# Designs tried in a protein design chat: VHH binders against Mucin-19 (Muc19). Part 31

Target 1, 175 residues: Mucin-19 (Muc19), of Mus musculus (Mouse) (q6pze0r851to1025)
Amino acid sequence: STCHVYGEGHFRTFDGESYSFDGLCQYTFLEDYCGQENGTFRILIESVPCCENGLTCSRKVIVTFQDQNIILQDGKVTAVQTAESTDCRERSANLYSIHTVGLYLIVKLLNGIILIWDKYTKVSVILDPSWQNKVCGLCGNNNGDLKDDFTTRHSSVAAGALEFANSWKTSQECS
Short names: E, the ipSAE of ESMFold2; O, the ipSAE of OpenDDE; V2, 0.75 times the mean of E and O plus 0.25 times the DockQ between their complexes.

## First folded at step 17 (VHH; framework vhh_7b18_3)

Design p06 (from p01 with Y107W; at its last look DockQ between E and O 0.94; V2 from the best seeds 0.74)
Fold by ESMFold2, look of step 17:
Structure p06 (fold): chain B 175 residues (1-175), chain A 120 residues (1-120)
Amino acid sequence: as target 1 above (175 residues)
Amino acid sequence: QVQLVETGGGLVQPGGSLRLSCAASGFDFSANDMGWARQVPGKGLEWVSYITSGYNTKYQDSVKGRFTISRDNAKSTVYLQMNSLKPEDTAVYYCVAGEYIWDDSGWDYWGQGTQVTVSS
């Protein structure tokens, strides 16, 4: 159960649907909110253009998980807690691990989600089997059925990739 | 069926240049990492360079600054530009592919190889 994006916005969903979309905004790659307000995580992505020709040179990835913001950008990973630094609960247990293999940066979350980044444009997410039917976003819904992989943020099934992908934009003020 | 076909090998003097090409078919080229490995005479197989589907690259220390890997997804072709060649670069060079290449592993598909010989 793996989802990928690479290059100029080439996606492969958990259920095996392939499509191309390279919008200039921030989009929900994967989340478990799916129209509710009580989800536990979000993974957002942005394409970062090359200076020379405007093609995608990298991706910025933002992971929100519990009180952590994990940011993958410019070949580096940083993590910050949102809790106040003087709070007695400032030091939550370490909820993730980060390591490298070859060119890849790997982030493992305690909730069974593994994020793999080549430090450039390739981002992959691997889900523990327990996440079946529990996710949504540009990676599809992970239900084993290709016919509804283009399910929009509003739970309708789009006819094509453009309508589907634009529904996952996180800010409508971005055009 | 997956095919990887190398071209561009040959004989060259020390300090010369060669450009290897690898034409790929039978799999989703743009989604795969691509690379080059070599079999040095009397030694084992070693990775030389690879390029991810996301365009990041890595080189063995002995070839850094002399070799450049690139890919053309429209032509399903990966290249290795080899400059300032040394006798130690003499080997059979193999094109390799995999979903994830991890330095010494992830080499799921192999070409037939092309001979590169660097000598006077």
Scores: ipSAE 0.491, ipTM 0.773, lowest interface PAE 2.0, mean pLDDT 86
Fold by OpenDDE, look of step 17:
Structure p06 (fold): chain B 175 residues (1-175), chain A 120 residues (1-120)
Amino acid sequence: as target 1 above (175 residues)
Amino acid sequence: QVQLVETGGGLVQPGGSLRLSCAASGFDFSANDMGWARQVPGKGLEWVSYITSGYNTKYQDSVKGRFTISRDNAKSTVYLQMNSLKPEDTAVYYCVAGEYIWDDSGWDYWGQGTQVTVSS
């Protein structure tokens, strides 16, 4: 199953729900925490506006997986290891791989998640079947039910895209 | 049914310009990458340019600086502005579409093609 965002905030969830949202904050695109203290990964997205035209030119993506932070920004990838790990090179090699094909940067995580970025506004995440009903965020919950794709951070179903998306802000101070 | 219809081809003198259009239907246009490929008689199909659904663009080296690809999602149309045309640009130009276009791959759909002839 695939979730993607492209253009000026066009989303398609894993279950096939389509909606539009063009917020300027940081949002949880996909995670497995889902209100629990323990999780294994988190993908955050931020819109990067164009200079002086107000359009979205790119999306910054931050992938947190174990002790690795992978940042996709300005057409490139940067990996930062958190302070809790002392052996960063060996762990990184086993936790994820990065490939460039055409315009796309592809990040493959050890947990079966594939992230595809066109270095602009298109971000896609591909999940293997093992992630059925185990995720949440702007991509939905991947449970096969389109009707509850707008499940908010608070485990309620939002009535609309704006309410849904706003619930997945990483900080409420931004608007 | 998926349909890609190319228009805008024709005969032009070297240094001239053409604008190709591709009207798409039968699939989610805005979500797909769009592009152009061309084929010279007796030669293989080669990619010319493509634009992602995220609006990133790529061009074959031979057309960089001369061709510009763009898309209008509201019209489900992709364009190829071809300037400073050369005789070696003579080919049948095909509109292509795919969820992910990877240079020479990812072309899930293509049109019937439009002839572009550059000759003095």
Scores: ipSAE 0.868, ipTM 0.933, lowest interface PAE 0.5, mean pLDDT 93
ESMFold2 (binder alone), look of step 17: mean pLDDT 84; pTM 0.855

Design p07 (from o07 with D33S Y100S W102S; at its last look DockQ between E and O 0.04; V2 from the best seeds 0.00; counts 0 for: pae E 13.4 > 2, placed apart)
Fold by OpenDDE, look of step 17:
Parts: sequence; C-alpha cells; structure tokens
Structure p07 (fold): chain B 175 residues (1-175), chain A 120 residues (1-120)
Amino acid sequence: as target 1 above (175 residues)
Amino acid sequence: QVQLVETGGGLVQPGGSLRLSCAASGFDFSANSMGWARQVPGKGLEWVSYITSGYSTKYQDSVKGRFTISRDNAKSTVYLQMNSLKPEDTAVYYCVAGESISDDSGYDYWGQGTQVTVSS
C-alpha cells in the first residue's frame, strides 16, 4: 500500500481516500503510536513555501526511527542521533539505507517502510502488508476501509479533511 | 481511456524555438509525473525531460539550459519549451506519463508523438 502527498497539499491515503489540505504547521504524516506510548516510528511533514509566491515549493520530512532522526530538507538528507552512542555510524547503517534514483531520494527503514521524496513537494510512503491496521496519521489507518480514513488523533472519525488534518498537528498552538 | 496528445511540433531553423504541449486525459494527472522522450530515426529512444507530481524537474545533459519543462494541473497539460534548437534535436517527441518516472524508467503511458525538425 502506498500513501502520497504532492503539490499544494493533495493527499492519497493507503486505502485510496483523496483529499486536499494545505496547512502551514507540522503534521504527523504516518506513525504507529496512534495514541499509545509504545510506538516505533513517526514521519512528520512540513510545507515549505516559496519566497516568491507563497506556493508550496518543498516539504520537509522528519523520520524518527529507533534512536535516529532522518531529516529530508533542502534537497538533501541528514541524520541526527537522538541517543548517545559510540558507534552511531555503524548502527545507522543497520537501521536504514538511502538511495538516489533520478530525482528521488529513497529511504528504506529496517522495519520495511520505504519513504520516497522527489526533493520537492512529493512524499510517498510504501508499507509492507504487515502494517495493515497498525498505522495512523494523514495517510490514514491502512485498514482497507476508505470510510474511516479520517480517523483523528483522538480516535474519532472526522467529518471533513480540515478537521482530520488539523487533528494531526504536532502542536495545537500552531494555526 | 488514457490519452496523451502532443502539439506544437514542426519545422524550425537552428537557433529557433518551439513549445510542445501535451494534453492528458483518462488518469489522475496531478498524481503522475509527466515527461518527454524523443527518438531519432534509426536510433533508440532517449529521455529528454520529466517533471514529477511534486514539480521536481530533470533534464538530459544535451538539453540542459535550452529546454524547460512545466505543467499545469488545472489544464492537465505538460509543456516543453525548447530554445536554441539544434539540428541534432530533430526527432519525434513523445509525451510520457507515469507515477514514478525516473530518467529512462517509469513510463506507463505514451503519446503518438510529434515531429520536431530543426533545419536551415
């Protein structure tokens, strides 16, 4: 299953729901916490507007996986370790891999999740079937039911895209 | 039914300009990458340029600085502005589409092509 965001906030969830939302905050694109304390990964997205016209020129992506933060920004990828380690380079090599194919930057996580970024507005996430009904965020819950894709951070089903997307802000102070 | 219709080809003198257009229908245009490939008679197909659904662009080395690809999602149209045309740019130009086009890969759909001839 694949989830996409592209352009001026066009989304397609894993279950195939399409909606548009163009917020200026940081949002949970995909995670497995889903209201629990024991999650294993989180993907956050932020729109980066163009200086000239205010359109979305790029998206910043932050992947938290194990003790690594992988940041996709300004056409490049950087990794920041979140915990102290003496052999962080070797550990990182075991947790994820990075590949460049044409314009696309591909991050493959050890947990089977693949992130594809065109270094601009398009972000795609590919999930192994084993992740069925185990995720949440702007990408939906990947349970095969399009009707409940707008499940909010509070485990309710939103009536619309705006309510749904706003529920996945990482900070409610951002508007 | 997927359809890609190219327009804007023709005969032009060296140093001249052409603007190709490709009107797309039958698929989610905004979600797909669009591009152009060309084929010279007797030679293989080569990619020219593509633009992702995220508006990232890439050009073949031979056309960098001369060609510009753009898209208008509202019109489901992709464009190729070709400036400083050379005789070696003479080819049939094909509009291509795919969800994940990357250089010579990812072409899911093809147009019928439009002839571009650069000659004095």
Scores: ipSAE 0.041, ipTM 0.515, lowest interface PAE 2.5, mean pLDDT 90
Fold by ESMFold2, look of step 17:
Structure p07 (fold): chain B 175 residues (1-175), chain A 120 residues (1-120)
Amino acid sequence: as target 1 above (175 residues)
Amino acid sequence: QVQLVETGGGLVQPGGSLRLSCAASGFDFSANSMGWARQVPGKGLEWVSYITSGYSTKYQDSVKGRFTISRDNAKSTVYLQMNSLKPEDTAVYYCVAGESISDDSGYDYWGQGTQVTVSS
C-alpha cells in the first residue's frame, strides 16, 4: 500500500482516501505508536514555504527508526545516530539504505517501509502487507476501510479532514 | 487499496529470457503510466522502462533492444519481456505506477518486487 502528499497538501491515504490539508506546523505523517508507548518508528512532515508567495516549495521529513534520525531536507538526506546510544556501534549502519532513482531519493528501512521523496513537495511511503492495521497518522490506518481513515490522534473518527489532520499536529503551540 | 503484484522472476542462464508480469488494482490503470525499476546488487535502485497511458515507451540505455515493455489495459497488467539476459541484469525488479509522467519522471506506487537471477 502507498500513501503520498504533494503540492499544497494533497494527501492520499493507504486506503485510498484523498483530502487536502496545508497546515504550517509539524505533523505525524505515519507512526506505529498510535496512542501507545511501544512503537518502533515515526515519520514527521513539515511544509516549507516559499518566502515570495507563501506556497509550499518543499517538505522536511523526519524519520525516527530505532536509534536513527533520518532527515530529508533541502534536497538532501542526512542520517544521525543518537550520540549516547550509537556513537561506537558500527553495525547499526545496516538498518536502512539510501538510493536514487531518477529524481527520487529513496530510504528503505529494515522494517519494510520505503520512503520516497522527489526532493521537493512529493513524499510517498510504501508499506508491505505486514503493516495492515498497525499504523496511524495523516496517511490513515491502513485497515482497508475508508470509513475510519479519519481516525484522530485520540482514537476518535473525525467528521472531516481538517479536524483529522489538525489532531496529528505534534505541538499545540503551533497554529 | 492500491496493489501491484509482480510475477515471473526466477533463475535463468546468460542469454536466456524471462517475462515479468505485474497485476494492478485499486487505481485507474488505463489513465496511468506503468513501469519497472530494479534494485541491482552493489549499484542501488535504478529505473528500467516505462509505458504511458498512450502506449509511448522509454527504456534505460543498458536494456534498450533487449527488453520490451507492454500493457494490457483490459487485464490491468503490465509486462516486461526480458531477452538476451546478462549477469548484470540480476536484480529485484519492482513494478511501478504513476498518475502522469508529463508532470515529473517518477511514479507514485511500487510493488514488492520479484527476484531475477542471471547466472550459470
Scores: ipSAE 0.000, ipTM 0.253, lowest interface PAE 13.4, mean pLDDT 78
ESMFold2 (binder alone), look of step 17: mean pLDDT 85; pTM 0.855

## First folded at step 18 (VHH; framework vhh_7b18_3)

Design r01 (from p02 with S30R; at its last read DockQ between E and O 0.98; V2 from the best seeds 0.85)
Fold by ESMFold2, fold request of step 19:
Structure r01 (fold): chain B 175 residues (1-175), chain A 120 residues (1-120)
Amino acid sequence: as target 1 above (175 residues)
Amino acid sequence: QVQLVETGGGLVQPGGSLRLSCAASGFDFRAHDMGWARQVPGKGLEWVSYITSGYSTKYQDSVKGRFTISRDNAKSTVYLQMNSLKPEDTAVYYCVAGEYIWDDSGYDYWGQGTQVTVSS
């Protein structure tokens, strides 16, 4: 299953719902926490505005996975460990791999999640089948049911894309 | 029915310019990567340039600085502006589309091609 965002905030969820939302804050693209404390990852996105007019010029992607912070920004990937333990860094590299194919940058996580980025505004996430019914965020819940794809952070089904997407903002101070 | 229709080919002198257009229909243009490939006479097919649905662009090294790809999602059209044309640019140029173009692969849809000839 695949979720995309591209251009001026055009989304296609795992279950096939399409909507447009071009917010300027940081949002949860996909996570497995979904209101619980025992999740294992988050993928956050930010639209990076053009300095002169505020329109989306690129996207920054932040992946938190185990004790890793993987940041896709400015056409490159930077990995930053968030744990204070300095255990084997070679073993943390086994948690993910980074590849370039054509203009695309591909991040493969050990947990079966593949992130594909065109180094600009197009971000795609591919889930292996083990993630069915286990995720939430702007990409929907991957349960095969379009009726609840607009499920908010608070587990309600929104009437429209704006209410749904704004519920996935990570900081209410941004608006 | 998916269609990619190229226009703008022709005969031009070395150093000249041409602008190719590709009008697309029958698929979600805004969501697709769009590009150009060319069949050089007596040789293989090679990719030329592509532009993603996210507006990222890439060019074959031999055309960088001379060719510019662009897209107009409102018109479902992709363009290739070709400047400073050389005889080795002579080829049939194909418009291509895919969900992900990986330089020389990922082409789900093809146009019929338009001939570009650069000769004195």
Scores: ipSAE 0.739, ipTM 0.879, lowest interface PAE 0.8, mean pLDDT 87
Fold by OpenDDE, last read:
Structure r01 (fold): chain B 175 residues (1-175), chain A 120 residues (1-120)
Amino acid sequence: as target 1 above (175 residues)
Amino acid sequence: QVQLVETGGGLVQPGGSLRLSCAASGFDFRAHDMGWARQVPGKGLEWVSYITSGYSTKYQDSVKGRFTISRDNAKSTVYLQMNSLKPEDTAVYYCVAGEYIWDDSGYDYWGQGTQVTVSS
């Protein structure tokens, strides 16, 4: 299943729900924490406005996976190891791989998650079936039911896209 | 049901300009990458340029600095502004669409093509 966002905030969830939202905060695009402490990954997105016209020019993506922070920004991928982990490049090399196909950057995580970025506003995440009903965020909960795709951070179903998306702000103080 | 209709081709002198348009219908235009490919007589298909649904653009080296691709989602149209045209740009130009375009791959839909001839 695939979730994607493109342009000025056009989303399609894993279950196929389409909605539009263009906030200026940092949002949880996808994670497996979902209110629990034993999560294993988190993908955050930020809209980067154009300097001149205020349109969305790019999206910054931050992937937290094990001891790695993978940052997609300015057409590049940068990986930063957390301070709590030992600097083992060999180990980190097995946690993810980076590929370039055409203008796309592809990040493949060890857990099977694939992230595709056009180095601009288009971000896609591909999950294998093993992730069914194990994720949450702006991409939905991937449970095969369109009706509850707007499940908020608080495990309620939002009435609309705005409420849904706002619930997934990483900081509620951001407006 | 899916249609890609190219317009704007024709005969032009070297150094001249043309603007190709591709009107798309029958699919979710804004969600698809759009592009242009060309075929020179007797040669294979060559990708020219494409623009993602996220508005990222890529150009073949041979057309960089001369061609500009753009899209208007409201009109479901993709454009190719071709400046400083050369005789070697002579080809049939095809509008293409795909969920993900990877240079010369990922084409799900094709237009019928429009002839561009650059000659003195």
Scores: ipSAE 0.895, ipTM 0.949, lowest interface PAE 0.5, mean pLDDT 94
ESMFold2, look of step 18: ipSAE 0.674; ipTM 0.845
ESMFold2 (binder alone), look of step 18: mean pLDDT 89; pTM 0.901
OpenDDE, look of step 18: ipSAE 0.886; ipTM 0.944
ESMFold2, fold request of step 19: ipSAE 0.700, 0.730; ipTM 0.862, 0.873
ESMFold2 (binder alone), fold request of step 19: mean pLDDT 89, 89, 89; pTM 0.900, 0.901, 0.902
OpenDDE, fold request of step 19: ipSAE 0.894, 0.894, 0.894; ipTM 0.949, 0.949, 0.949
ESMFold2, last read: ipSAE 0.696, 0.703, 0.729; ipTM 0.857, 0.863, 0.871
ESMFold2 (binder alone), last read: mean pLDDT 89, 89, 89; pTM 0.903, 0.901, 0.901
OpenDDE, last read: ipSAE 0.894, 0.893; ipTM 0.949, 0.949

Design r02 (from p03 with D28T S30R; at its last look DockQ between E and O 0.93; V2 from the best seeds 0.79)
Fold by OpenDDE, look of step 18:
Structure r02 (fold): chain B 175 residues (1-175), chain A 120 residues (1-120)
Amino acid sequence: as target 1 above (175 residues)
Amino acid sequence: QVQLVETGGGLVQPGGSLRLSCAASGFTFRAHDMGWARQVPGKGLEWVSYITSGYNTKYQDSVKGRFTISRDNAKSTVYLQMNSLKPEDTAVYYCVAGEYIWDDSGYDYWGQGTQVTVSS
């Protein structure tokens, strides 16, 4: 299953729902926490406006996985370990891999998640089948039912894209 | 039902300009990467330029600084502005589309091609 965001905030969820939203805050693109304290990964996205016209020129992506914080920004990928470890580089090499093909940066996580970024506004996430019904965020819940793709952070189904997307703000102070 | 139709080709003198257009239909245009490839007589296909659905662009080294790719999602059209044309640019130019274009690969759809001839 694949989830996409591209351009001026066009989304396609894992279950195939299409919607448009282009907020200026930080949002949960995909995670497995889903209102619980126990989770293993989180992917956040932020729109980066153009200086010239204010349109979205790029998307910053932050991946938290295990003790790694992977940041996709300014056409580059940076990985920072968030926990103390004696074998930081060796451990990170086992947790994820990074590839560049053409314009795309590809991040493959050990947990079966692949992230593809065109260094601009296009972000895709590919999930192994094992992640069926185990995720939430702007990408939906990947349960095979398109009707409940707008499941909010509060486990309700939003009536529209705006309500849905706003529920996945990482901070409610951002508008 | 997928269709890519190129227009704008023709005969120009060295140093001249052309603007190619590719009208697309039959697929979700805004979600696809779009691009141009060319084939010189007697040679293989060569990628020229592509633009992602996220609006990032890439150019072959031989056309950098001279060619500009752009897209209009509302019109489902991709363009190639070709300036400072050289005889070496003479080729059939093909519009290409793919979910992901990886330089010389990832082409899912092709146009019929348009002839560009640069000659004095």
Scores: ipSAE 0.885, ipTM 0.943, lowest interface PAE 0.5, mean pLDDT 93
Fold by ESMFold2, look of step 18:
Structure r02 (fold): chain B 175 residues (1-175), chain A 120 residues (1-120)
Amino acid sequence: as target 1 above (175 residues)
Amino acid sequence: QVQLVETGGGLVQPGGSLRLSCAASGFTFRAHDMGWARQVPGKGLEWVSYITSGYNTKYQDSVKGRFTISRDNAKSTVYLQMNSLKPEDTAVYYCVAGEYIWDDSGYDYWGQGTQVTVSS
């Protein structure tokens, strides 16, 4: 299943719901925490405006996975490990890989998540089937049912995209 | 149901310009990568240029600096501005679309083609 965002905040969720939202804050694109403290990853997303007219010119993507913090910004990828392994053989390259095909930069995580970025505004996430009904965020919950794709951070179903998407803001102080 | 309709082809002298347009229908245009491929006599099919739904662009080396691709999502139309045309640009130009264009692949939909002839 695949979730996308592109252009001026045009989303398609894993379950196929399409909506438009291009807020200026940082938002949870996808995570498995979903209101709990025992999650294993987060993917955060920010729209980066052009100085000329405030239109979205690119996106910054922040991936937290195990002890890795992977940043996609300015056409580049940067990764920082936050803790050292006690096993000297374990390296971050075993946790993820990075590839380029045409314009696209592809990050494959060991947990079955694939991130695809055109280095501009188009960001896609592909989940293997093991993630069904285990995720939440702007990409929806991946349960095969469009009726609850607008489930907010507080587990309510929003009437519209604006309420839904703003609930996934990572800092309530941003507005 | 999907249609890609090219216009703007024709006969032009070397050094001249043409602008190709491709009007699209039957799919969500703004969600798709859009592009141009051409069938060159004696050489076969080759990709020319594409623009992602995220607005990034790429050009074949032989047209870089002379051709410009753009899209107008409100009109569901992709354009190819072709300047400084050369005889080797003579081809049938096809509009192409896909959710992901990977240079020479990912072409889910094709137009009927429009002839561009560069000849004195």
Scores: ipSAE 0.590, ipTM 0.823, lowest interface PAE 1.5, mean pLDDT 87
ESMFold2 (binder alone), look of step 18: mean pLDDT 89; pTM 0.900

Design r03 (from p02 with D28T; at its last look DockQ between E and O 0.95; V2 from the best seeds 0.79)
Fold by OpenDDE, look of step 18:
Structure r03 (fold): chain B 175 residues (1-175), chain A 120 residues (1-120)
Amino acid sequence: as target 1 above (175 residues)
Amino acid sequence: QVQLVETGGGLVQPGGSLRLSCAASGFTFSAHDMGWARQVPGKGLEWVSYITSGYSTKYQDSVKGRFTISRDNAKSTVYLQMNSLKPEDTAVYYCVAGEYIWDDSGYDYWGQGTQVTVSS
């Protein structure tokens, strides 16, 4: 299953729900924490308004996976290892791979997640079937039910896209 | 039901300009990458330019600085502004669409093509 965001904030969830939202904060695009303290990965997105009119022209993506922090920004990828890891460069080579094909940067994680980025506003995430019912965020919960795709950070179903998206702000102080 | 219709082709002198348009229907336009490819008689297909659904653009080296690709999602139309045209640009130009365009691959849909002729 695939989740997309593109353009001025058009989303398509794993279960096929489409909605529009273009906030200026940092949001949880996809994670497996889902209100729990224990999780294994988190993908955050931020809109970058580079146009004079304030429209989103790019998206910054931050991937946290195990001891790796992968940042997609300014058309480039940077990887930072967290202090928790004692096995530096050799371990990281096995945790993820990066490929460039055309305009796209492709990040493949060992956990069966593929991230595709056009270095602009288009971000896609492809999940292995094993991630069914195990994720949350702006991409939905990947449970095969379109009706509950707007499940908020608080495990309620939002009435609309704005409420849903705002619930996935990484900081509620951001407006 | 998918349709890509190219317009704007024609005959121009070297140094002239043309603007190609491609009207798309039958699929979610805003979610697809759009592009242009061209074929010279007796030669293979060559990708010219494409624009992603995220508005990232890429150009073949031979057209960089001369061609500009753009899209209007409200009109489901992709454009190719061609300036400083050269005889080498003479070809049939095809509008292409794909969920992901990877330079010369990823084309899911094709137009019928429009003839561009650059000659003195």
Scores: ipSAE 0.885, ipTM 0.943, lowest interface PAE 0.5, mean pLDDT 93
Fold by ESMFold2, look of step 18:
Structure r03 (fold): chain B 175 residues (1-175), chain A 120 residues (1-120)
Amino acid sequence: as target 1 above (175 residues)
Amino acid sequence: QVQLVETGGGLVQPGGSLRLSCAASGFTFSAHDMGWARQVPGKGLEWVSYITSGYSTKYQDSVKGRFTISRDNAKSTVYLQMNSLKPEDTAVYYCVAGEYIWDDSGYDYWGQGTQVTVSS
């Protein structure tokens, strides 16, 4: 299944719900924490305005997966291992790969998640089938039911996209 | 029913300009990558330019700096402004669309083509 955001904050969820939201903060695009501490990844997004006119010119994407931080910004990918890693093993696991096809940057995670970015505003996530009913965020919950796709961070079903999307803001300090 | 209809082709002298338009219907235009490919006599089919639903653009090296792709999502229309035209640009130009265009691939939908001829 596939989730997209493009342009001025046009979203299509894994279950096919379409809505528009272009907030100025950082938001959870997709995660498997979903109100608990035992998740394995987060994908966060931010809209980056054109300084000269305030329109969205790109998106910053932040992927956390185990001890890896992968940042997609300014048409580039920066991948760093976090200081929390204690892996001193003889062999290192290959947790992700990054490659370019045409103008697209593609990040493949070992956990069956594929991130596709056009280096501007289009961000897509593709999930393998093992993620059914296991995710939450701006991309919805991937359960095949459009009626609860607007499930907020607090497990309520919002009446509209604005309430739903703002619930996924990652910082109360951003207004 | 998907339709891509090109207009704006024609005959022009070297150094001249043309603007191609492609009116799209039958799919969610704003969610699709849009582009142009051309069938060059003697050289076959090649991609020219494309613009993603996210407004990222790419140009084949031979047209970079001379051609400009743009889209108007409100009109479901993609444009190709072609300046400083050369005889080598003579081709049938096709509007193409896809969820992801990967330079030479990802063309889910094709237009009928419009002829561009650059000669004296």
Scores: ipSAE 0.582, ipTM 0.825, lowest interface PAE 1.6, mean pLDDT 86
ESMFold2 (binder alone), look of step 18: mean pLDDT 88; pTM 0.895

